# Ledger of designs, part 69: VH-VL binders against Cytochrome c oxidase assembly factor 8 (COA8)

Target 1, 167 residues: Cytochrome c oxidase assembly factor 8 (COA8), of Homo sapiens (Human) (q96il0)
Amino acid sequence: APERGAERRDTAPSGVSRFCPPRKSCHDWIGPPDKYSNLRPVHFYIPENESPLEQKLRKLRQETQEWNQQFWANQNLTFSKEKEEFIHSRLKTKGLGLRTESGQKATLNAEEMADFYKEFLSKNFQKHMYYNRDWYKRNFAITFFMGKVALERIWNKLKQKQKKRSN

## First folded at step 3 (VH-VL)

Design f32 (from f27 with heavy chain G99D P100I S101Q L102Y W104P G105S D106G Y108A Y111I; framework fv_belrestotug)
Fold by ESMFold2-Fast, scan of step 3:
Structure f32 (fold): chain C 167 residues (1-167), chain A 122 residues (1-122), chain B 108 residues (1-108)
Amino acid sequence: as target 1 above (167 residues)
Amino acid sequence: QVQLVQSGAEVKKPGASVKVSCKASGYTFTGYYMHWVRQAPGQGLEWMGVINPSGGRTSYAQKFQGRVTLTRDTSTSTVYMELSSLRSEDTAVYYCARDIQYFPSGTAFDIWGQGTTVTVSS
Amino acid sequence: EIVLTQSPGTLSLSPGERATLSCRASQSVSSNYLAWYQQKPGQAPRLLIYGASNRATGIPDRFSGSGSGTDFTLTISRLEPEDFAVYYCQQYGTSPWTFGGGTKVEIK
C-alpha cells in the first residue's frame, strides 16, 4: 500500500508490522493496513491513571490483535501462493502459455477456479474452525472486560458525586 | 459412484474417422478436466489431449494436432474424441481419464474409462 | 517435452519380496508432480501414487512413492500375487504429460 512507505515501522518476532502514532496522542490511533494481513493495527493510548482492570483489558486487546495479524498474514500468503500454483498447473495441463496472444496474463474462468476454492476451503476447514473458536473466546473475554471497565467507571463517578454532594 | 463409460469397439478403414464417447456419472461433470490417452498393442501410454467440459476449451499433443478433436455435451455429461485420417498406426485402445484436481497435486488421472479398441485395417 | 526413463524394464520376483522401481526424468519435474499407475492385462491403468508420495484412495500401504526433481522411486514392500503387473510413471509438471516406458513386475 502507498501509506506503508511513509510509516515509522518496526517488526515483531512474528513478522507483523508496527507503527508509531503522532507524538503525545491522547486517543487510540489506527494505522495503515499491514502488507501481509491486510488488517489495520491499533496503537492503544495508555492513560497516566490506568487502573489494573483497564491495563488487563488493554493487554488482552493488544494480544488479540497480534494473534489475529499473525493468523491472517500466514493465511493470505498461503492462499496467494497456492492460487498461483493452481493457475500455473492448470495452464500447463492445457498446454497453454502463461500469456495470451496479445501478451496479457492468462487467467482461468470462474468454473475452473471453483475447484481451487473448494479444495482450499476443505483443506483449511479444521484450521478455520479452530480460528473461529479462539476468535469467539477472545471476543467474549474482551466484551466481558469492557463491561467490567464500564461498571468501574460508573462506580467511580457515583463515588465522586457522593463526595461532592457531602461537601 | 464415480465412473466413466466408453462406447464400444470400432473397426475402420485407413482414411476414415472415428468418434469415441465417454459418459461421466457420479460427480459434477463441469468441475473436472477430461483427458484422452491411447495405448497401441504391446506399447506404453500416450497422452493425446485434454478438454475443460465447462467452456469446451481444448489442448492437444503436437503429434495429434490437426487430426484430433475433443468435444463435450454437458446435457448428457459426455466427452467425445474424434480422430480423422486414420492410419494403421492408430490401432490402439483409447481411454478417457479424469483429472484428479486435488490441490496442489491435481493433474494425475484418478478415474479411467474401460477403454475403446479402435482397429484400423490396412 | 520431459522424457521419463523407467528401470528396470522387467523385474522378476517372488511373492513376499520387496520391489523397487525407478523413474528418471530428462529435466526437473515441477512441484514433484509425478504419478504412478498399475496396469494389468486387458484393464485400464489404476492410479497408485500422485504428487510423488501420496497414496490414492483404496491403495494398500505396501505401496509407497518417494523422490524429487529428476529421480523418483515406487516401492512395494511385500509383493502380493495381485501386484504382478506393469507399472508406469507419469509427469504432469509440464505439458505435454508424458509417461515412462513401463516396468513389468513378473513372477519368478
Scores: ipSAE 0.000, ipTM 0.455, lowest interface PAE 17.7, mean pLDDT 80
Fold by OpenDDE, second read of step 6:
Structure f32 (fold): chain C 167 residues (1-167), chain A 122 residues (1-122), chain B 108 residues (1-108)
Amino acid sequence: as target 1 above (167 residues)
Amino acid sequence: QVQLVQSGAEVKKPGASVKVSCKASGYTFTGYYMHWVRQAPGQGLEWMGVINPSGGRTSYAQKFQGRVTLTRDTSTSTVYMELSSLRSEDTAVYYCARDIQYFPSGTAFDIWGQGTTVTVSS
Amino acid sequence: EIVLTQSPGTLSLSPGERATLSCRASQSVSSNYLAWYQQKPGQAPRLLIYGASNRATGIPDRFSGSGSGTDFTLTISRLEPEDFAVYYCQQYGTSPWTFGGGTKVEIK
């Protein structure tokens, strides 16, 4: 039985950017834009003596990045699909073919497309509001942990200086 | 079962109007365009027009422009085709047909009504 | 308007034979926007092929579509008694939607 080629639903692959920084990297690396989300992935540096607090910060940053990548990948796919459907629908309603007389893909004018963008933004307004709220919450948490890590580093440096003075 | 059921045969005089109904069942009515196609006796198929899912927009073949009106009632899942100023040449079987999108593979008329015979005689 | 010309107008064949039906467009049509229909006497048309080569649901594998640009073909590999009917090609790439004149497949 010939295997019916499953139409690969372009599910946004959970594509962790295959960008691997050099092994000797001592800093965070920024990869090229992801093809679905258009966001540049960050590969976070892992220190050899990473503290539990530093690890928690790194994990939180990673989780937030993955969350952003997934959100925008899905949003961009939805946008592209709905845009195509809108164009197709509008052309059909006008009694226009999907192709021009020259065989090119028929397009809508800028005014008609403005209506699409307005409708799309209106439809997705709540979704974007929730995204923004969660984005701020996540970034606030990250900033808070960055502050804690900074304080920990200062404290550790002070302890080391005291030990050197007592010997 | 997905089906389109049309109204019964009509006999009209020249200059009169006819209104044919097409009731849809077995699918989401508001999701699909509806087309009308006619066929004169012993002749081929002729596209007449299309109505969008909301019923707010229509497009007609130039030959029928000004004489054909398509309407849609979402509450009853019914599409209507009204043809005015009837002529003997309008004697035909009239079909409603659902437009399905096989994204991204294309479109086609996958479900047809059984047809409505309209006879225009003096 | 894109004019679709079907040939031959009538095809006389026996059961078990291969049928080849041609549809020529006056202008180039995207393969995605060509369909084939079967119509039996006193019945509505039935969709056979969409996108020039895709079989509709429930259509036997003996039906196949091919072609591009201006030339399209419907092939019935082995005619069954129920396949004697009129066949129409349709384009929906350019408004208005147009049908071919049809090919009658009849028993020899």
Scores: ipSAE 0.029, ipTM 0.629, lowest interface PAE 3.4, mean pLDDT 87

Design f33 (from f27 with heavy chain P100L S101D L102T W104Y D106P T107E D110Q Y111H; framework fv_belrestotug)
Fold by ESMFold2-Fast, scan of step 3:
Structure f33 (fold): chain C 167 residues (1-167), chain A 122 residues (1-122), chain B 108 residues (1-108)
Amino acid sequence: as target 1 above (167 residues)
Amino acid sequence: QVQLVQSGAEVKKPGASVKVSCKASGYTFTGYYMHWVRQAPGQGLEWMGVINPSGGRTSYAQKFQGRVTLTRDTSTSTVYMELSSLRSEDTAVYYCARGLDTFYGPEYFQHWGQGTTVTVSS
Amino acid sequence: EIVLTQSPGTLSLSPGERATLSCRASQSVSSNYLAWYQQKPGQAPRLLIYGASNRATGIPDRFSGSGSGTDFTLTISRLEPEDFAVYYCQQYGTSPWTFGGGTKVEIK
């Protein structure tokens, strides 16, 4: 039925089928940014003759994506919640309502919000350090497996070339 | 690991002053507000005040305004609570407790010092 | 200031039983800014619940908080021997921060 700004409630469609363009290979596809993490999900294409090593790499990349999506979804929700709590508390100490006369959400000035941002960043410093550590560990593992897959593909091409020369 | 280590027990006479220390470690000292809460023997918890270690800005409960002074030393990551004109009813365990981040936001107390017993008697 | 009244003052129960502790505020607590603490003899208080219903890190799931406005409840679904302690509620919605008088959960 007709859209009416209802996409804010969108859930990922189940069972979407893909078809490759004529004369071209199928590729990974990139979706729209997730509402909570604000990261674009990648749907990985699975080839007919995927090797066990290629499968391991794909699963590692999928697991890393899920981990990254969950981390940023949680972080963004925490940020939004604490920001709203800060604004609410600050307006209450000033004796102001949460809404303006026009019914719009009441806001704080840039100087007051700077205090919140500074405190939020300081409070989450260790959490972001551990995220960066894990991000680098996961990226290293992905790069390592990408190298192994590349070597496997080179080896397979060399084996096929050798067989063709012999026959 | 966050740790708050307080100074040892004090015995004071009425009219004296006491200064209790709270040494913080395991986190960025200037990133979190520090609160002081006391508890008289067999009684409940009573909030006394808060200090922002970054700028030294303080806010006190009205009951203690004029008698309590909160200070800090950023070089030693230590907060101090000084209570003057001591009375017998000031006999209590005094705790430092780390807030979340700012006294403008919600402040519940995740980390507490071990407590300092202050006894006021003649 | 907002006055918090805890009831009952003492709750005598056996291990395995459910404990229900009440905290009533003299005025509406903004945004459910209410916390619960556990205190054992000779120890500093330990944070259990914040924001009326959020469990603090490392707190067992048998502890749950509920309520809004002026009426709040801490529930311990199945008392363990280590749960016999004094429990305090705290509001942090408006300055000054205030605590309830405490509820002592003791072995029957």
Scores: ipSAE 0.000, ipTM 0.442, lowest interface PAE 21.1, mean pLDDT 79

Design f34 (framework fv_belrestotug)
Fold by ESMFold2-Fast, scan of step 3:
Structure f34 (fold): chain C 167 residues (1-167), chain A 121 residues (1-121), chain B 108 residues (1-108)
Amino acid sequence: as target 1 above (167 residues)
Amino acid sequence: QVQLVQSGAEVKKPGASVKVSCKASGYTFTGYYMHWVRQAPGQGLEWMGVINPSGGRTSYAQKFQGRVTLTRDTSTSTVYMELSSLRSEDTAVYYCAKDFLGSPYEGMDVWGQGTTVTVSS
Amino acid sequence: EIVLTQSPGTLSLSPGERATLSCRASQSVSSNYLAWYQQKPGQAPRLLIYGASNRATGIPDRFSGSGSGTDFTLTISRLEPEDFAVYYCQQYGTSPWTFGGGTKVEIK
C-alpha cells in the first residue's frame, strides 16, 4: 500500500480530517472540504436555551453529517486502494515496473482505466443504491423535525404574546 | 481462513470436456486475480491462464488458447476452468491459485488442494 | 515467452548443508518479478520468495533469494529435514507466466 504521510496523525478517530470553527460563533459554521470525504462539514451552533426538540433535531443533523462523511471517506479510500491494485495488476501483466524511468508512479491511459471504472461502479451499484435510500430517509426525517421545531417556535411565540396582554 | 477448495477428481474420455471448480473464502473474491496451473504426473508446473473475478476478463497461455475457458460466479465466489477436446496429454493435477494485487512482487500466495483429471482411452 | 532453466536438476545433500539453486531466464525478467516455490509429494506448491529476494509470510530465514535480470539464485543456508522437496522458479513479469523445470533437493 502507498504511504500517505503525516496527515494521518491529525485525523479524528473516524478517519476524517480535523476541522474546528472559530470561537464565539452564534450560527452554523461551514468549513472547507474534508480531505478524505471531500464534503464540507457543518459545525452546528448550540443555543443556551435549546429545547429538547431542538436538541433532537440538532443531534439528528450532526449524526447524519457524520454518517455521510464516514460513508464517503470509506468509499474514497476503497476507490483509491482498488484503483492502485488495478493499476499494479495491469502493469504486472504487461511486464512493466511500478515506477516510471523518472521514479514517478506508472499510470494507465484513459482507455485502460475505463475497465476499472466500469467494474468499480458495477461492484458498488447496490451499495450506492442503499446509500441514496438512507440519505433520502435521513433528509426526510430532518425535514419532518425541522417542521416540528418551526411549529414549536410559533406556538411558544404566540403563547408568550398572549401572556404579555394578560396578568 | 483464506482458502481455495476445488472440486473432486474426474475421469474423462478423449474428446470430452472437463469443468473444474475452485471456491474461494476468507477474502474479497473480486479483489484478486485467480490463476490456473497444471502438473502432469512426475512433471513440472505449467501455467494455463488467469481470470480477473471482478470483470471476468481472462488471459490464456497460447498452448491452451481455444481449448480453455475461465469463468467465475461472484454470487458463490467460485472460479471455473473448462478444458475441451481432452487428450491423454491433459492427464494432470489442476490447481487454482490466488494472486495478490497490492504488491507487484507478490506471487501466487494461496493454492487450492488440486483436482486430478485423468484422460483414458 | 520467457524460458526459465533451473540447475542442477537434482541436488543431493545432507541435513545441515547449504543448498544453492540456480534459475536462468532466456531474457531479462521485468522488475525482478521472480518467485520461488517449494513442493512436497502430494501437496500443492508453497510460495517461498517473491520479487526475487523477498521472503513470503511464515517462511524461515534460512531461505533467501538473490539475483536480477537473467540470473537468479535460491539459497537454503542450513538444510532441515523438511526442506527436502522440489523447488520451482517462476516469472510473473511478462505474460504468459512461466515456470522452471524444477530442482529436486534430495537426501544424500
Scores: ipSAE 0.000, ipTM 0.447, lowest interface PAE 18.9, mean pLDDT 80

Design f36 (from f27 with heavy chain G99S P100D S101I L102Y W104G G105Q D106L T107S Y108P; framework fv_belrestotug)
Fold by ESMFold2-Fast, scan of step 3:
Structure f36 (fold): chain C 167 residues (1-167), chain A 122 residues (1-122), chain B 108 residues (1-108)
Amino acid sequence: as target 1 above (167 residues)
Amino acid sequence: QVQLVQSGAEVKKPGASVKVSCKASGYTFTGYYMHWVRQAPGQGLEWMGVINPSGGRTSYAQKFQGRVTLTRDTSTSTVYMELSSLRSEDTAVYYCARSDIYFGQLSPFDYWGQGTTVTVSS
Amino acid sequence: EIVLTQSPGTLSLSPGERATLSCRASQSVSSNYLAWYQQKPGQAPRLLIYGASNRATGIPDRFSGSGSGTDFTLTISRLEPEDFAVYYCQQYGTSPWTFGGGTKVEIK
């Protein structure tokens, strides 16, 4: 997934700043909401002696985050684009300009907007269902690997204790 | 890389029309809005209107309603700004500029064309 | 429409000095929707800052933006010769998009 969270963008807008975690962090860092997805990114700490299993867990979590960021960035872009198109279409149908006499932005009433939301949700229902399915599968996998990492750490501590007793 | 290349300078008489082009390259043309901004000699920037190249929907500043028409050609990734009934006050540099969409709000103008000088003289 | 007022109109400084430019809005503007542009003679405007405080790609660290509500500031910490230009603020949160009148930063 693209680092900037927008698959449809050939070039990111100039000046999109990266999330910057504190220097010398020994823990995962949570950043501000991403401009595109509105989700907070996590910068993962990489231990000096990371095991292969710990590396697999971290990469799975990173890949899942990037997948999730990309999904919501695309969904938000689609929603914003279709909402604007719907508003323009309805205002033109009514013979209304995009501006009032005072130069203010013309808007639709709550009932008209409800039609858009119903249509958008209906149109995207299957897409959201597959997202939820994948989200649960990914979180199950992460939980499973977290369990494996925990067991590995317990076993290593036990092994170290046995080594100390042997000496 | 993103580039916006505009057509050359124009000299017009009062009452004429002018059509300025802006050719986009280096990005998905239909994924971004295109704005038109003008600047009279020694003056500031004035927004004229915007077009969504996807579907061709437009919105114009009230001052230019009825005189400005924005169109696009998706096959050539080009946006056009036509301004009719030209007056001496329309003498300006005309710029095209790109913007993106964030959460239902528009983004800043991240890339600009080089500008097209339009001179209206009697 | 939202009117943006920039001050001062002209700022006369020497290279190495700090420049502080003000932009005031006639009504509240979310910090997410305020930008600053630099324009040199004969050139198109160049995006410097967006979302009040985020530097655009390729913009040097000496440029910084701050502010919220109706009061916004662009700061150039140490003026370089290439920084002498006209600077414009813009709000892009609501249509119509509006620009400030500009601040000219010139050599003293």
Scores: ipSAE 0.000, ipTM 0.461, lowest interface PAE 16.5, mean pLDDT 80
Fold by OpenDDE, second read of step 6:
Structure f36 (fold): chain C 167 residues (1-167), chain A 122 residues (1-122), chain B 108 residues (1-108)
Amino acid sequence: as target 1 above (167 residues)
Amino acid sequence: QVQLVQSGAEVKKPGASVKVSCKASGYTFTGYYMHWVRQAPGQGLEWMGVINPSGGRTSYAQKFQGRVTLTRDTSTSTVYMELSSLRSEDTAVYYCARSDIYFGQLSPFDYWGQGTTVTVSS
Amino acid sequence: EIVLTQSPGTLSLSPGERATLSCRASQSVSSNYLAWYQQKPGQAPRLLIYGASNRATGIPDRFSGSGSGTDFTLTISRLEPEDFAVYYCQQYGTSPWTFGGGTKVEIK
């Protein structure tokens, strides 16, 4: 059936990726790139006997993923809007329409577009710095918890081996 | 030159359906959305619906939902608007209007058809 | 749905005078998604302004658009005889697309 609906205008979805892995997944799945963020979502595997520490790690990874998805979805939306505005404004200044007489999309040259990219990066520089800082902080925390989980698993394996030797 | 040429005037009875055509020329037909807007005599402009470049997606105003159908024929560069269950209040001039898409956002309506008068009378 | 209210409903002016037309939105509209159209009797609407302040191709300099948020203005600096028409604002930022009720600019 032809999908009856308004073409979804690029609104950053506030929701988690609707990617659903197979029901019998025993490992993490990576989905296709999200339409707005262009980031590939990860569906994290939940072990049947998940420890509190493993759960904490999983939650931290999920939260960090959601944070990344939201950031880039919004950033890409802003970029697209500002780029459109820039193109329109420059075409106007040149006395050009949005389309050529042949019906082709009017485009700016590479030099003009380079100016846009420079301006955009300059304008968003602080935002990107804060993002990078927070990204490192989050990933450091994740790595720390990964280490703790690894130690816990080693300890549990050692205890099981001792119990088997005593019986 | 960009042109949108609509079909001629229609006179219909209440309960009938009308199908208006809009033939596009002078541009890449598959690059643009097509909207339909109507205007009752002495009234303002009312948006009815939109069809995407491929013809695979449509969106309608709630008022016309279930009565309006937009279709697109790429081979003839023609868009059609069919309105069913016609009422006297559907007496209006119907326009097709083109819009572009830039970075996922639709443009304003830059070119319009000449309009098609549809009269619904008993 | 975003409702656009235009004022005044009718504006009676002489050639050479300045015309100021208002369009108020029921909710905030991005300036990038407000347009103005001119419609003459028996003709289809013609795009005048897009993105609140950008003149469409072939539109004379006497036409200008301004505004942000909920309040937008179309200004005709010096009315020409051909400018006596009905003017509509439109938002195209959110579905459904909506038009104002129009302002008729008529000769005094």
Scores: ipSAE 0.009, ipTM 0.570, lowest interface PAE 8.5, mean pLDDT 86

Design f37 (from f27 with heavy chain R98T G99E P100G S101P L102W F103L W104S G105Y Y108G; framework fv_belrestotug)
Fold by ESMFold2-Fast, scan of step 3:
Structure f37 (fold): chain C 167 residues (1-167), chain A 122 residues (1-122), chain B 108 residues (1-108)
Amino acid sequence: as target 1 above (167 residues)
Amino acid sequence: QVQLVQSGAEVKKPGASVKVSCKASGYTFTGYYMHWVRQAPGQGLEWMGVINPSGGRTSYAQKFQGRVTLTRDTSTSTVYMELSSLRSEDTAVYYCATEGPWLSYDTGFDYWGQGTTVTVSS
Amino acid sequence: EIVLTQSPGTLSLSPGERATLSCRASQSVSSNYLAWYQQKPGQAPRLLIYGASNRATGIPDRFSGSGSGTDFTLTISRLEPEDFAVYYCQQYGTSPWTFGGGTKVEIK
């Protein structure tokens, strides 16, 4: 409203004219670690003039991130559940209660936990192998499309320079 | 089968001490914690303390710290609860109880002794 | 220490009715290590439910436990004459172990 504009001008400390700095360039943003996967998500910036190739790359990176987040969230939940079950089972086998003398949860020592880690890794070896294969496959595809986007941007800059030099 | 058998009723004068026994059978005595819980007439359950029969380490409720002593004899699979400086408020049924040793979860107190009545009166 | 508050103190019902007993904790119960016990006059308590929702061996399926964190419930779907007793909740997730004040389920 006009009254608000006049108010803003009247309260201006210097009364001098100035320009606003140019808007900052577009950037991807890195978030805090996810509660379950413990991976930091990347929030991809979407430019208003995004090319179809740039969109394809962004979607591929977003889909890969989602796949990666889901895999590690599930793996961490499975690890935690199986770890608790293993501890309970081994304490029962040893004739020990689930609590220490102080009333806290009883735990296994590092040597005993080595058996769990060995068993967990062994049981999940095929799953982790397929994860690594798919991870490399996805990263290869991302690298390939990043190369294509880079070439497209170089081409566009060359076109812009050519237009600037137009007779 | 798991069984906890407690000693018989006691009548004590104020200022005296009482020692109640709880003999365990049917499980690995040194592998599981033994708790003590009391119940005053017409009142609820009150946790007193716990002992690990393997090492003899104990933990007591703050209210009883300094007055209660839990001990065990591994050769007889027996836990003892000694309460000193008795007052009329200590008149109660005293129970021993253990947690479920064959379950993967801590089951609470799944086996209880029959209880020992301790009466403190002049 | 975790204080457990049971409500109601007394529940007057007839055989065949549903009983719902509440146990509220002053702070979150670790690992849902919450148990329910039944006690009849002159007897030691009997474990009914452990881990908030697991029935102990030999306990009829009319008894069920639910809840997590600070709010827990024991439900008896259809009261039988033998179910009229005092019920206690207990947390065993952290030291010191604590019991609720009890709920007496009595015949109307």
Scores: ipSAE 0.000, ipTM 0.454, lowest interface PAE 15.7, mean pLDDT 79

